# Designs tried in a protein design chat: miniprotein binders against q96jn8r1131to1294. Part 20

Target 1, 164 residues: q96jn8r1131to1294
Amino acid sequence: TLEFLENHGKNILLSNGNRTATRVASYNQGIVVINQPLVPQLLVQVRIDFLNRQWTSSLVLGVITCAPERLNFPASACALKRAAWLLRGRGVFHNGLKICEKFGPNLDTCPEGTILGLRLDSSGGLHLHVNGVDQGVAVPDVPQPCHALVDLYGQCEQVTIVNP

## First folded at step 14 (miniprotein)

Design W71
Fold by ESMFold2, fold request of step 16:
Structure W71 (fold): chain B 164 residues (1-164), chain A 83 residues (1-83)
Amino acid sequence: as target 1 above (164 residues)
Amino acid sequence: SKEKDLFKEAKEFAKLALEMLERGDYMYAAEYYLLAAEEALEAGNPELAFKYARKAIKLAKKSGNPEFLEEAKELLKKIKEEL
């Protein structure tokens, strides 16, 4: 029953029962949030459907701990200065500031068809999965409840929620 | 202090902007300079905020995003009121 919330970036069009998000203009205004909070052992996965290599950077993946239904999203996830833990390129960011230089693969180079997953472990650690392979703990202790967030930034023009 | 923390964060956002410039990502570079300007202004350093906001505007012209450029110009006006 995982869907993208109706509250999303203004350049997003939702389709496929709100399981597909497409950025239909520009390079940003593409934040989407998954409607269910992460619970331990729930794996939330999205597939990269369309990329436009015109842009330098690609999607951002992460979590927010504030209630997402009425949140006024900034144009880009990099401007989330509270309650946000994000993966961008190879970096890990907390509230907009870098806390880890390199974790997992470079998201800016993931091709179309890549399946990216987020889950919490029993200690509240946030794990990234890439094509079914656990990349380890990106963030060691995320406050709960939290929701998965995707910013369809730059290269990334469409993602779809997929089952594990 | 809160002011010291905000000033440090402004400098960190400016460092991120430079990293994005080195990669040729003018869109992120502009966005990070605008964040740096906002933090510097909140820290009570409108002179530093002015410097960062001008950098954001110059880079925003390269991105072709008129909404971001207008946001950056609005921040610059606010900063000038506190100079």
Scores: ipSAE 0.832, ipTM 0.923, lowest interface PAE 0.7, mean pLDDT 92
Fold by OpenDDE base, fold request of step 16:
Structure W71 (fold): chain B 164 residues (1-164), chain A 83 residues (1-83)
Amino acid sequence: as target 1 above (164 residues)
Amino acid sequence: SKEKDLFKEAKEFAKLALEMLERGDYMYAAEYYLLAAEEALEAGNPELAFKYARKAIKLAKKSGNPEFLEEAKELLKKIKEEL
């Protein structure tokens, strides 16, 4: 069963069998990691449950290739300077730096109810799914094993892992 | 060199900070300037680190996150030790 790991940002409260993550304070310290590593053809999806529009920006999606159980999470995903590929807004980031300006829809403007997914293809390409629609390869040749990461940042205060 | 790479990375984070500032995002702007300061310090350039850290602190005050503000202030203290 897909769940969020107990090792998470300090402002996160897990519920619903660790399938729901809620950021209960401020706008950061909201990183969570899904327990099962991504394997080819496994679609991992989260639903945006609640947005707090007093803040700017929104959730970050991506993968990490380090051991998540022992990771000391920074306040924000933007501070992950190793072993990290992230999707934020329309940009793609690697180890903190922007490697692509425009990819897919703008994550900062996704409304509540949006279902976002990550999937590795057989060649190691990381795909973004939005409401069940494959947006294409966001990151080619991602090292394995890797774990899906969600940063509940800014407006995004709650997400839930959902089945395809 | 390692220091040269760190310096370049610091500049890249500062660019990201400016991009966030241009869209009115003080949260990410502050965070990126803090990252820039950290990289500049590690690059052996405490003067540049100092400049970035001050920017981070200024913007942190606007973002409404006292915990992050304290983190930035702590980094500034560390930077001052190298000046």
Scores: ipSAE 0.882, ipTM 0.940, lowest interface PAE 0.6, mean pLDDT 96
Fold by OpenDDE base, look of step 14:
Structure W71 (fold): chain B 164 residues (1-164), chain A 83 residues (1-83)
Amino acid sequence: as target 1 above (164 residues)
Amino acid sequence: SKEKDLFKEAKEFAKLALEMLERGDYMYAAEYYLLAAEEALEAGNPELAFKYARKAIKLAKKSGNPEFLEEAKELLKKIKEEL
């Protein structure tokens, strides 16, 4: 079953069989990684449970291609400078650098209840899903194996892994 | 060279920091300047690192994250050792 790994950001509290991640302090140190690697046609989804509007920005979604169990997480996903492809706001980032200015909806403005998904297609393209709608390929040719990553950053204080 | 690449990355992070500042996001701005400082230091440019680190500290204070502020201050200490 899909769940978050025990190796996570220091401000994260896992619950609900490790399917729910809650950032319990500040606005960062909230990175979590889903246990099972992404394989083609597997749709991994998380629901935004709670937003705290005292902060700016929101969650980051993406994948990492390094071993997540031993990863020493930085305070935020933006500091992942290797083996990382991230979706933040409307931008796409690779190893900390922005590689696309505008892709899909703005993750910073997704309301509570929004279900966000990641899926690899047969060609290795990483797709973003928003409320069940495929937004297209955010990152082509993602190396495998890779693991879905969620950074509970800023406004986003809780997410839960949900089934398709 | 590696140093040249690191220098370029430092500049890129600083650009990202500025973008965040332009939208009033002190949180990411602080973090990006810290990253820029780290890269500049590793690139062998402690003067540039110093500049970025000071900006990170200033913005960290505005963002309200004392832990991050301390991290930035610690980096500044390291930078000063190289000056």
Scores: ipSAE 0.878, ipTM 0.938, lowest interface PAE 0.6, mean pLDDT 96
Fold by ESMFold2, fold request of step 16:
Structure W71 (fold): chain B 164 residues (1-164), chain A 83 residues (1-83)
Amino acid sequence: as target 1 above (164 residues)
Amino acid sequence: SKEKDLFKEAKEFAKLALEMLERGDYMYAAEYYLLAAEEALEAGNPELAFKYARKAIKLAKKSGNPEFLEEAKELLKKIKEEL
């Protein structure tokens, strides 16, 4: 089954059979990674369970292509300077640098209950889904294997892996 | 060259820091300035790295994240050795 890896940010507590991640302190140290790599037809979905609007920015979604079990995570996903493609706000980032100004909805404004999904298409394109609706290709050719990553940053205090 | 690429990346991180400041996100702004400082130091530009690291420290003090603040101060110490 899909679970968050035990290797995660320092401020994360896992629950619900490792399908729920909660950030229990501060605003960062909230990186979690899904245990299975993305493959075509696998849709990894998380639901935003709890938000704290005192913070300005919210969660980051994306993928990493390095082995996640042994990785020493930085405090925030923005500091992943290699092997990472991320969605933050409306931007798309590769290895920490912005490569697209506007893609999909603004993740910083997604409310509690929003279901966000990631999948690869047959060409290695990374797709974002929002409440079941495909937003298109965020990144056209992601190397495989890659793992879905969520950074419970700022506003985002809890997410849960859900079925499509 | 590698140094020219690192210098350009440092400037891009600083630009991201400014974008986050404009949004009032002082935590991300501090983190991006720290990344900019790291890249500038690797690019062999310790004066630029110093400027960015000081900005990161100032913003980190506003955020109340002592672990990040200590990381930023340690980087500033390394940068001063290269000045």
Scores: ipSAE 0.806, ipTM 0.911, lowest interface PAE 0.8, mean pLDDT 92
Fold by ESMFold2, look of step 14:
Structure W71 (fold): chain B 164 residues (1-164), chain A 83 residues (1-83)
Amino acid sequence: as target 1 above (164 residues)
Amino acid sequence: SKEKDLFKEAKEFAKLALEMLERGDYMYAAEYYLLAAEEALEAGNPELAFKYARKAIKLAKKSGNPEFLEEAKELLKKIKEEL
């Protein structure tokens, strides 16, 4: 069963059998990781439950290839300078630096209720799903094992793992 | 060449900071300038690191995050030791 890992950002409260993550303070320190690595047949999906629109930017999602159980997370995912591929806004980032200006929808404008998914294809390509619709390959050749990550940043105050 | 690569990355983080400033996201702008400062310091360019750290501090004050502001000030002290 997919759950958020107990090692997470310091402003996160886990609930609902560790399937719901809430950022309970500030605008950052909200990194969470799924407790199982991605494999080609696994679709990890989270629903955006609550947004606070006082902030400009919203959640980040992506993958890390470091073992997550004892990793010291930075305050924000933008500071993951090693072994990380992230989607923020419309950009794709590798180790904090932008590698693609425009992929998929703008995550900063996704409303409450949006379901976002991450999946590896058989070639190691990372796919984004939005409300069940495959947006294509965001990152080719992601090393395995890799682990799905969500940063409940800014607008995004709560997400819940949902079934495909 | 390690220093040249780190210097290029510092400039890329600074460009990201400017993008966030244009959007009015002072929090990300401050975080990206702090990353730029860290990278410039690792590149052996403490003068550039100092400029970026000062920008991070100025923007952190606008964001209202005292914990981040403290972290940025700590980096600035470290940079001054290398000047």
Scores: ipSAE 0.805, ipTM 0.910, lowest interface PAE 0.8, mean pLDDT 92
Fold by OpenDDE base, fold request of step 16:
Structure W71 (fold): chain B 164 residues (1-164), chain A 83 residues (1-83)
Amino acid sequence: as target 1 above (164 residues)
Amino acid sequence: SKEKDLFKEAKEFAKLALEMLERGDYMYAAEYYLLAAEEALEAGNPELAFKYARKAIKLAKKSGNPEFLEEAKELLKKIKEEL
């Protein structure tokens, strides 16, 4: 079953059989990684459960290609400088650098209840899904194996893994 | 060289910081300037690191993250040791 790994950001509290992640302090230190690696045609989805509008920005989605069990997480995903592809706002980032300015909807403005998904296609392209709608390839030819990553940043204080 | 690459990365992070500032996001702006400062210091440019670290501290105060503020201050102390 899909769960968040016990190795996570300092401000994260896991619940609901490790399927729910809650950031319980500040606006950062909220990175979590899903246990099973992404394989082609597997759709991994999380639902935004709670937004705290005290803060700015919102969650970051992406993948890492290093072993997640022993990863030392920085305070935020933007500081991952290796083996990381991230979707933040409307941008796509690789190892801390912006590689695309505008892709898909703005993740910073997704309301509570939004379901966000990641899926690898047969060519290794990473797709973003929003409420079940495929937004297209965000990152082509992602190295495998890779694991889905969620950074509960800023406004986003809780997410839950949900079935497709 | 490694130092040259680090210097370039420092500048890139500073650019990202500025972009965040332009949209009023002090949180990410502070974090990116801190990253820029770290890279600049490792690149052997403490003067540039100092500049970025001061910006990070200023913005950290505005973002409301005391823990991050302390982290930035600690980096500044390290930078000053090399000035």
Scores: ipSAE 0.882, ipTM 0.940, lowest interface PAE 0.6, mean pLDDT 96

Design X60
Fold by OpenDDE base, fold request of step 16:
Structure X60 (fold): chain B 164 residues (1-164), chain A 83 residues (1-83)
Amino acid sequence: as target 1 above (164 residues)
Amino acid sequence: SKEDLAKKLIELYKKALELVEKGASEEEIRKLLEEVVKIAKKTGDLYLIDYAKLALEEFERGDLDDLRYYIKLALLYAKELLE
């Protein structure tokens, strides 16, 4: 069963069998990691449950290739400087640096109810899914094993892991 | 305006890098980075704020390489805001 790890950002409260993450303070310190590593053909999806329009920006979605159980989480995913491939806004980032300017929809403007998914293909390409639609390869070759990461940042205050 | 503040941040970041390369005093660099944080907060832009805080944090812990790295990220982001 897919769950968020107990090792998470300090402003996160887990509920619903660790399938729901809620950021209960400020705009950051909201990183969570899904327990099972991504394997080819496994689609991992989260639903945006609640947006707080008091803040700007929104969730960051991606993968890390370091051991998640022992990771010391920074305040935000943008601080990750190694072993991180992230989707932020319309950009793709590797260790903080933008490697693609325009990819998929703008994550900062996705409404509540949007379902975002990550999937590795047989060649190691990382795909983004939006409401069940494959948006294509965001990262062509991701090292394995890797874990899906969600940063409940800015507007995004709650997400839930959902089944495909 | 936010754009004016972003331009100011870019100037200050470049100045910070210059001071680091010239071996300026710790106090001078610290004060500059603290000013960067204050100005970033005025913008209300969360990533401008976070990059500024990261830069200051890395300086305080003595990692100049990571300081340069986060300043680089901050500059890139700030410039994008002005496009």
Scores: ipSAE 0.869, ipTM 0.941, lowest interface PAE 0.5, mean pLDDT 96
Fold by ESMFold2, fold request of step 16:
Structure X60 (fold): chain B 164 residues (1-164), chain A 83 residues (1-83)
Amino acid sequence: as target 1 above (164 residues)
Amino acid sequence: SKEDLAKKLIELYKKALELVEKGASEEEIRKLLEEVVKIAKKTGDLYLIDYAKLALEEFERGDLDDLRYYIKLALLYAKELLE
C-alpha cells in the first residue's frame, strides 16, 4: 500500500500505518516521500489535515528523480537543487528556479480538508489534482523513475495519504 | 513595514554580491549576511528567513557558488513580494 518512506525530515512523526505525517516542531524539516515511484496508473493523494495559520507559506508538492531511500534531505524543499520539480504557491519550480509563474490554485491558500493529487500521464507529464479535479500538466516530461514528495512547510502541520 | 524590510534585504543582498566579486574580507561579508538574517527574521516571512540562513551557511562553508545561488533565489522571491 502507499505509505510515507521511513526516510523523512527530522521533524516528522509518522503514524496511521505510515500514512499520516505530522510536523511536530518548527516550520521546516518536514519533507516526506511516497514509498513507490509514480506510474501512469497511480494517483497519489494526500489530504491536508491541519494548518497553523500563524506561519507564512504552506506545503510544497512535487517529484524527485533521485532514489529517496537514503537521501539526506535538506531542511526545506526550497533547497532541493537537483532532480526536483515542485509546485509551490502559484508556481512550478525546477531545481529551485521558477519555470511557470502560475499553475493551478495557490497552494498557500488551500484550506484544511483539501485533497491534493499527483500522477503521471502516458507521456510523463506531471498532473496536479485538486479535490478530484485535474488541473492539467504542470511539467510536461518528468524523468522516470520519480517519487512524489510533500514538504510539510510553514502552515502545513499534517497530511494523510488517502485513496482515490 | 514588511515591504520596507524586503527592499532593504534586496539592497543588502546586492551589496553582498558586490563584496564577494571584489574579494572583500570574509569578516565584512559574514557581518553583512548576519544582518540579512536578522532583517529577514523581522519580516516573519519563512522563505526570506530560509534563503537568508542558507546564504550565510554556504558562505561559512566556503561555497561561493551556492551562496550566489541562494542570493539569486532570495532576490527573485523578495521582488515578487513587492509586486
Scores: ipSAE 0.822, ipTM 0.915, lowest interface PAE 0.7, mean pLDDT 93
Fold by ESMFold2, last read:
Parts: C-alpha cells; structure tokens; sequence
Structure X60 (fold): chain B 164 residues (1-164), chain A 83 residues (1-83)
C-alpha cells in the first residue's frame, strides 16, 4: 500500500500509518516521498488537509529519479539541482529552472480538500490530476524508475495519501 | 513596497555578480550578500528568502558556480514577480 517513506524532511511528522505527513515547524524542511515508484496504472493522490495562508507560497509536487531511501534532502525543493521535475505555482521546473511557464492550475491557490494526483502515461509522460480531472502532460519522457515527491512548503502544513 | 524591495534585490544581485567577476574581496562580497538576505527577509516572500540564503551559503562554502546559479534563479524569480 502507498505510504510516505520514513526518510523525509526534518520538520515532518508521519501519522495515520505513514499516509499522513504534517510539517510541524517553520516553512520548509518538509519534503516527503511516496514509498514505491510510479508504474503504469498507478495514480498517486494526496489531499491537501491544512493550509496556513500567512505564507506566500504553497506545496510543490513532482518526481525524483534517484533512490530516495537514503537521499539527503535539501531544506526546500527549490534546491533540488538534479533528477527532479517539479510542479510549483503554475509552472514546471527542472533543476531549479522553469521549463514550462503555465501548466494546470496554480498550486499556490489550491484550497484545503484539493486532491492532487500524479501518474505516468504509457510514453513516460507525467500527468497531473486535480480533483479527478487530468490536466495533461506536465513532463514528457520522465526517466524511470521515479518516485512521487511532495514538499510541504509554505502554506501547506498537512497532506494525506488517498486512494483513487 | 514589495516591488521596491524586489527592484533593490535585482540591483544588489547584479552588483554581487560584478564583484565576483572582478575577484573582489571576500569581505566586500559577504557584506553585499548579507544585505541581500536582509532585504529578502523584508519582502516576506519565501522564494526570495530561500534563494538569498542559498546564495550566501554557497559563497561561504567557496562555491562560486553555485553562488552564480542561485543568483540567476533569484533574478529570474524577482523579475517574474515585477511583471
């Protein structure tokens, strides 16, 4: 079953059988990774449980292609310099640089209760789902294996893995 | 205003790149990057703050390539905010 890895950001507390991640301090140190790689027909979904609107930015969602079990995570996903493709705000980022100006909704404005999903298509394209609606291909040709990643950044203080 | 602070950050980052290219003293560059962090914190914008901290950290490590990298990211982000 899908769980967040025990290797995670320093400000994360896991609960609910490691299916819920809470950031318990500051605005960062909140990176979590799903415990199995994305494979065909797997839709990984998280629900935004708690937001603190005092912060200017919100969660980041994406994938990494390096082995996550012993990876030393940076404080914030914006410091992931390799092997990461990130959905942030309304853009897509790779190696810290925006590679797509506008894709899908603005993640910084998604309210509590929003369900965000990631899956690979048959061509290795990364799709974002929002409340069950496929937003299309965010990233073509993602290297495999890759793992879904969430950075509980800024506004986002808690997410829970939900099954589709 | 946040716009005025973002414009100031762009100015300071460009000066920092200039000083690095000239091989200015470590003290002069450090003082400038510390001012960048101070101004970034006044904006309340988390990415301006993170990029400023990362730039200073990489300078303190002696990694001028990563310093330039985070300055580039900060400039791109700050210009986007002003649009």
Amino acid sequence: as target 1 above (164 residues)
Amino acid sequence: SKEDLAKKLIELYKKALELVEKGASEEEIRKLLEEVVKIAKKTGDLYLIDYAKLALEEFERGDLDDLRYYIKLALLYAKELLE
Scores: ipSAE 0.816, ipTM 0.914, lowest interface PAE 0.6, mean pLDDT 93
Fold by ESMFold2, fold request of step 16:
Structure X60 (fold): chain B 164 residues (1-164), chain A 83 residues (1-83)
Amino acid sequence: as target 1 above (164 residues)
Amino acid sequence: SKEDLAKKLIELYKKALELVEKGASEEEIRKLLEEVVKIAKKTGDLYLIDYAKLALEEFERGDLDDLRYYIKLALLYAKELLE
């Protein structure tokens, strides 16, 4: 079963069989990783459960290619300098630098209840799904193995893994 | 306003890079980066705040390459906010 990995940001509390992650303090220290690598045809989905609108930015979604079980995660995903491809706001970032100005919706405006999905296609392209709708290839040819990552940043205080 | 604060941050970050390149004292550079953090917090913008904190933290670790890296990210982000 898909669940969030026990190695996670310091402000995260896991519940619901490790399928729900809650950020319980501050605006950061909220990185979580899915416990299984992405493989073609696997759709990893999380639902935004709770947003705190006092913050200016919201969650980050993406993948890392380093083995996640013993990584020392930074406080915020914006400090991931290696092996990371991130969907943030309206942009796509690779190792901290923007590589695509606009892709998919603005994640900072997704409301509670939004279901966000990640999958690899057969060519290693990373796809974003929003409420069941494929948004196309965000990143061509992501190295494998990779793991889906969520940073419960700013507004986003809780997400839950859901089945497709 | 937030825009005025972002412009000030750009000026301060450019000054910080100049001080680093000319080998200014650690005390002078630290004071400037602490001012950057104070101004970033006034913006209320989480990425301006995070980049400012990361820059100061890398300077405190003695990692000038990562200091420059986070100043670069901060400048790119701040300039986009003003566009």
Scores: ipSAE 0.813, ipTM 0.914, lowest interface PAE 0.7, mean pLDDT 93
Fold by OpenDDE base, fold request of step 16:
Structure X60 (fold): chain B 164 residues (1-164), chain A 83 residues (1-83)
Amino acid sequence: as target 1 above (164 residues)
Amino acid sequence: SKEDLAKKLIELYKKALELVEKGASEEEIRKLLEEVVKIAKKTGDLYLIDYAKLALEEFERGDLDDLRYYIKLALLYAKELLE
């Protein structure tokens, strides 16, 4: 069963069997990690449940290759200095540095109900899925094992893990 | 405007790096980074704010390498806002 780990950002409240994450304060401290590592051809998806338009920006989605159980989460995914490949806005970031300017749709403008997915292909490429549509390879070669990470940031206040 | 504040942040970050390289006093660098945080908050841009906070936190921890790193990220982000 796919769940969010109990080790999460300080402003996160887990519910629904740890499948729903809600950021209950401020705009940050909202990082969560999915318990099972990504394996090839497994599609992991989260649904944007609630957006708070008080804030700008939105969720960050990606993977980490360090042990998530003992990760000391920073206030924002943008602070991750190692072992992190992230999708933010339309950009792809590696350890905080942008490695691709325009990829897929702008995550900052995805509405409530949008289902975002991550999948590794057989070559280690990380794919983004939006509402079931494969947007292509965001990161061509991701080290394994890796875990899907969601930063409930800015507007994004709630997400739920959903089955494909 | 937000753009003007972003330009100011870029200027201050460059100044911060200069002070670090010159071995300026901790107090001087601290004051500058605190000013950066204040200006970043005025922009309302969350990433400008967070990068500024990260820079200050790393400085307070005494990790100049990470300070430089987050200033780098902040500069890159601020510059792209002006594009």
Scores: ipSAE 0.868, ipTM 0.940, lowest interface PAE 0.5, mean pLDDT 96
Fold by ESMFold2, fold request of step 19:
Structure X60 (fold): chain B 164 residues (1-164), chain A 83 residues (1-83)
Amino acid sequence: as target 1 above (164 residues)
Amino acid sequence: SKEDLAKKLIELYKKALELVEKGASEEEIRKLLEEVVKIAKKTGDLYLIDYAKLALEEFERGDLDDLRYYIKLALLYAKELLE
């Protein structure tokens, strides 16, 4: 079953059979990783459960290509300098640098209840799904194996893995 | 205003890069980066805050390459905010 790994950000509490992640302090230290690598046709979906609009930015979604079980995660996904492709705000970032100015919706404005999905296509392209709707290829040709990553950043205080 | 604070951060980051290039004292650079963190916190903007903290942390570790890297990211982000 899909679960968040026990190796996660310092401010994360896992619950609901490790399918729910809650950031219990501050605005960061909220990186979580899905326990199985993405394979073609596996759709990983998370629902935004709780937002705190006190903060200016919200969650980050993406993938890492390093083995995540013992990785020392930084406090915030913006500090991932290697092996990471991230969807953040309106942009796509590779290892901290923006590589696409606008893709899909602005993640900073997604409300509670939004279901966000990640999958690889047969060519290794990374797709974002929003409430069941494929937004197209965010990142071509992602190296495999890779794992889905969520940073419960800023506004985003809780997400839950949901079945497609 | 947040715009004025972002402009100030850009100027302070540029000065920090100049001090690093000319080999200024660690104390002078640290004080400047601490001011950057203070100003970033006043903005309430999380990425301005994170990049400022990361820059100071990498300076404290003696990693000038990563210091320059996070200053670059901070400058790119701050310029986007002003556009």
Scores: ipSAE 0.828, ipTM 0.919, lowest interface PAE 0.6, mean pLDDT 93
Fold by OpenDDE base, last read:
Structure X60 (fold): chain B 164 residues (1-164), chain A 83 residues (1-83)
Amino acid sequence: as target 1 above (164 residues)
Amino acid sequence: SKEDLAKKLIELYKKALELVEKGASEEEIRKLLEEVVKIAKKTGDLYLIDYAKLALEEFERGDLDDLRYYIKLALLYAKELLE
């Protein structure tokens, strides 16, 4: 079953069988990684449960190819400078650098209840799904194995893994 | 304004890079990066803050390559805010 790994950001509290992640302090230190690596045609989805309007920005979603169980998580996903492909706002980032300006919906403005999904296609392309709608390939040729990463950043204080 | 502060940050980051390349004193560079963090906090922009903190942390760790990297990211982000 899909769960968040016990190795997570310092401000994260896991619950609901490790399917729910809650950031309980500050605006950062909220990175979580899903236990099972992405494989072709597996859709991994998380729901935005709660937003805290005290902060700006919101969650970052993407994948990493390093071993997540032993990763020393930085305070925010923007600090990841290796083996990281991230969706932030409307942009796509590789190792911190923006490689696409306008890809999909602005993650910073997604409301509570939004379901975000990641899926690898048969060619290794990483797809973003929003409320069940395939937004297209965000990153082509993603190295495998890779794990889905969620940074509960800024406004985003809680997410839950949901089944398709 | 936030935009004014962003412009100031850009200026200070460029200065920081110059100081690093010129081999300026550690204390001078440290003070500059600490100022960058303070100014970033005034903006309330979380990524400006985080990039600034990362830059300072890398400097303190003695990793100038990563320092340059995060300054680059900070500059790119700050410039985007001004567009």
Scores: ipSAE 0.865, ipTM 0.939, lowest interface PAE 0.5, mean pLDDT 96

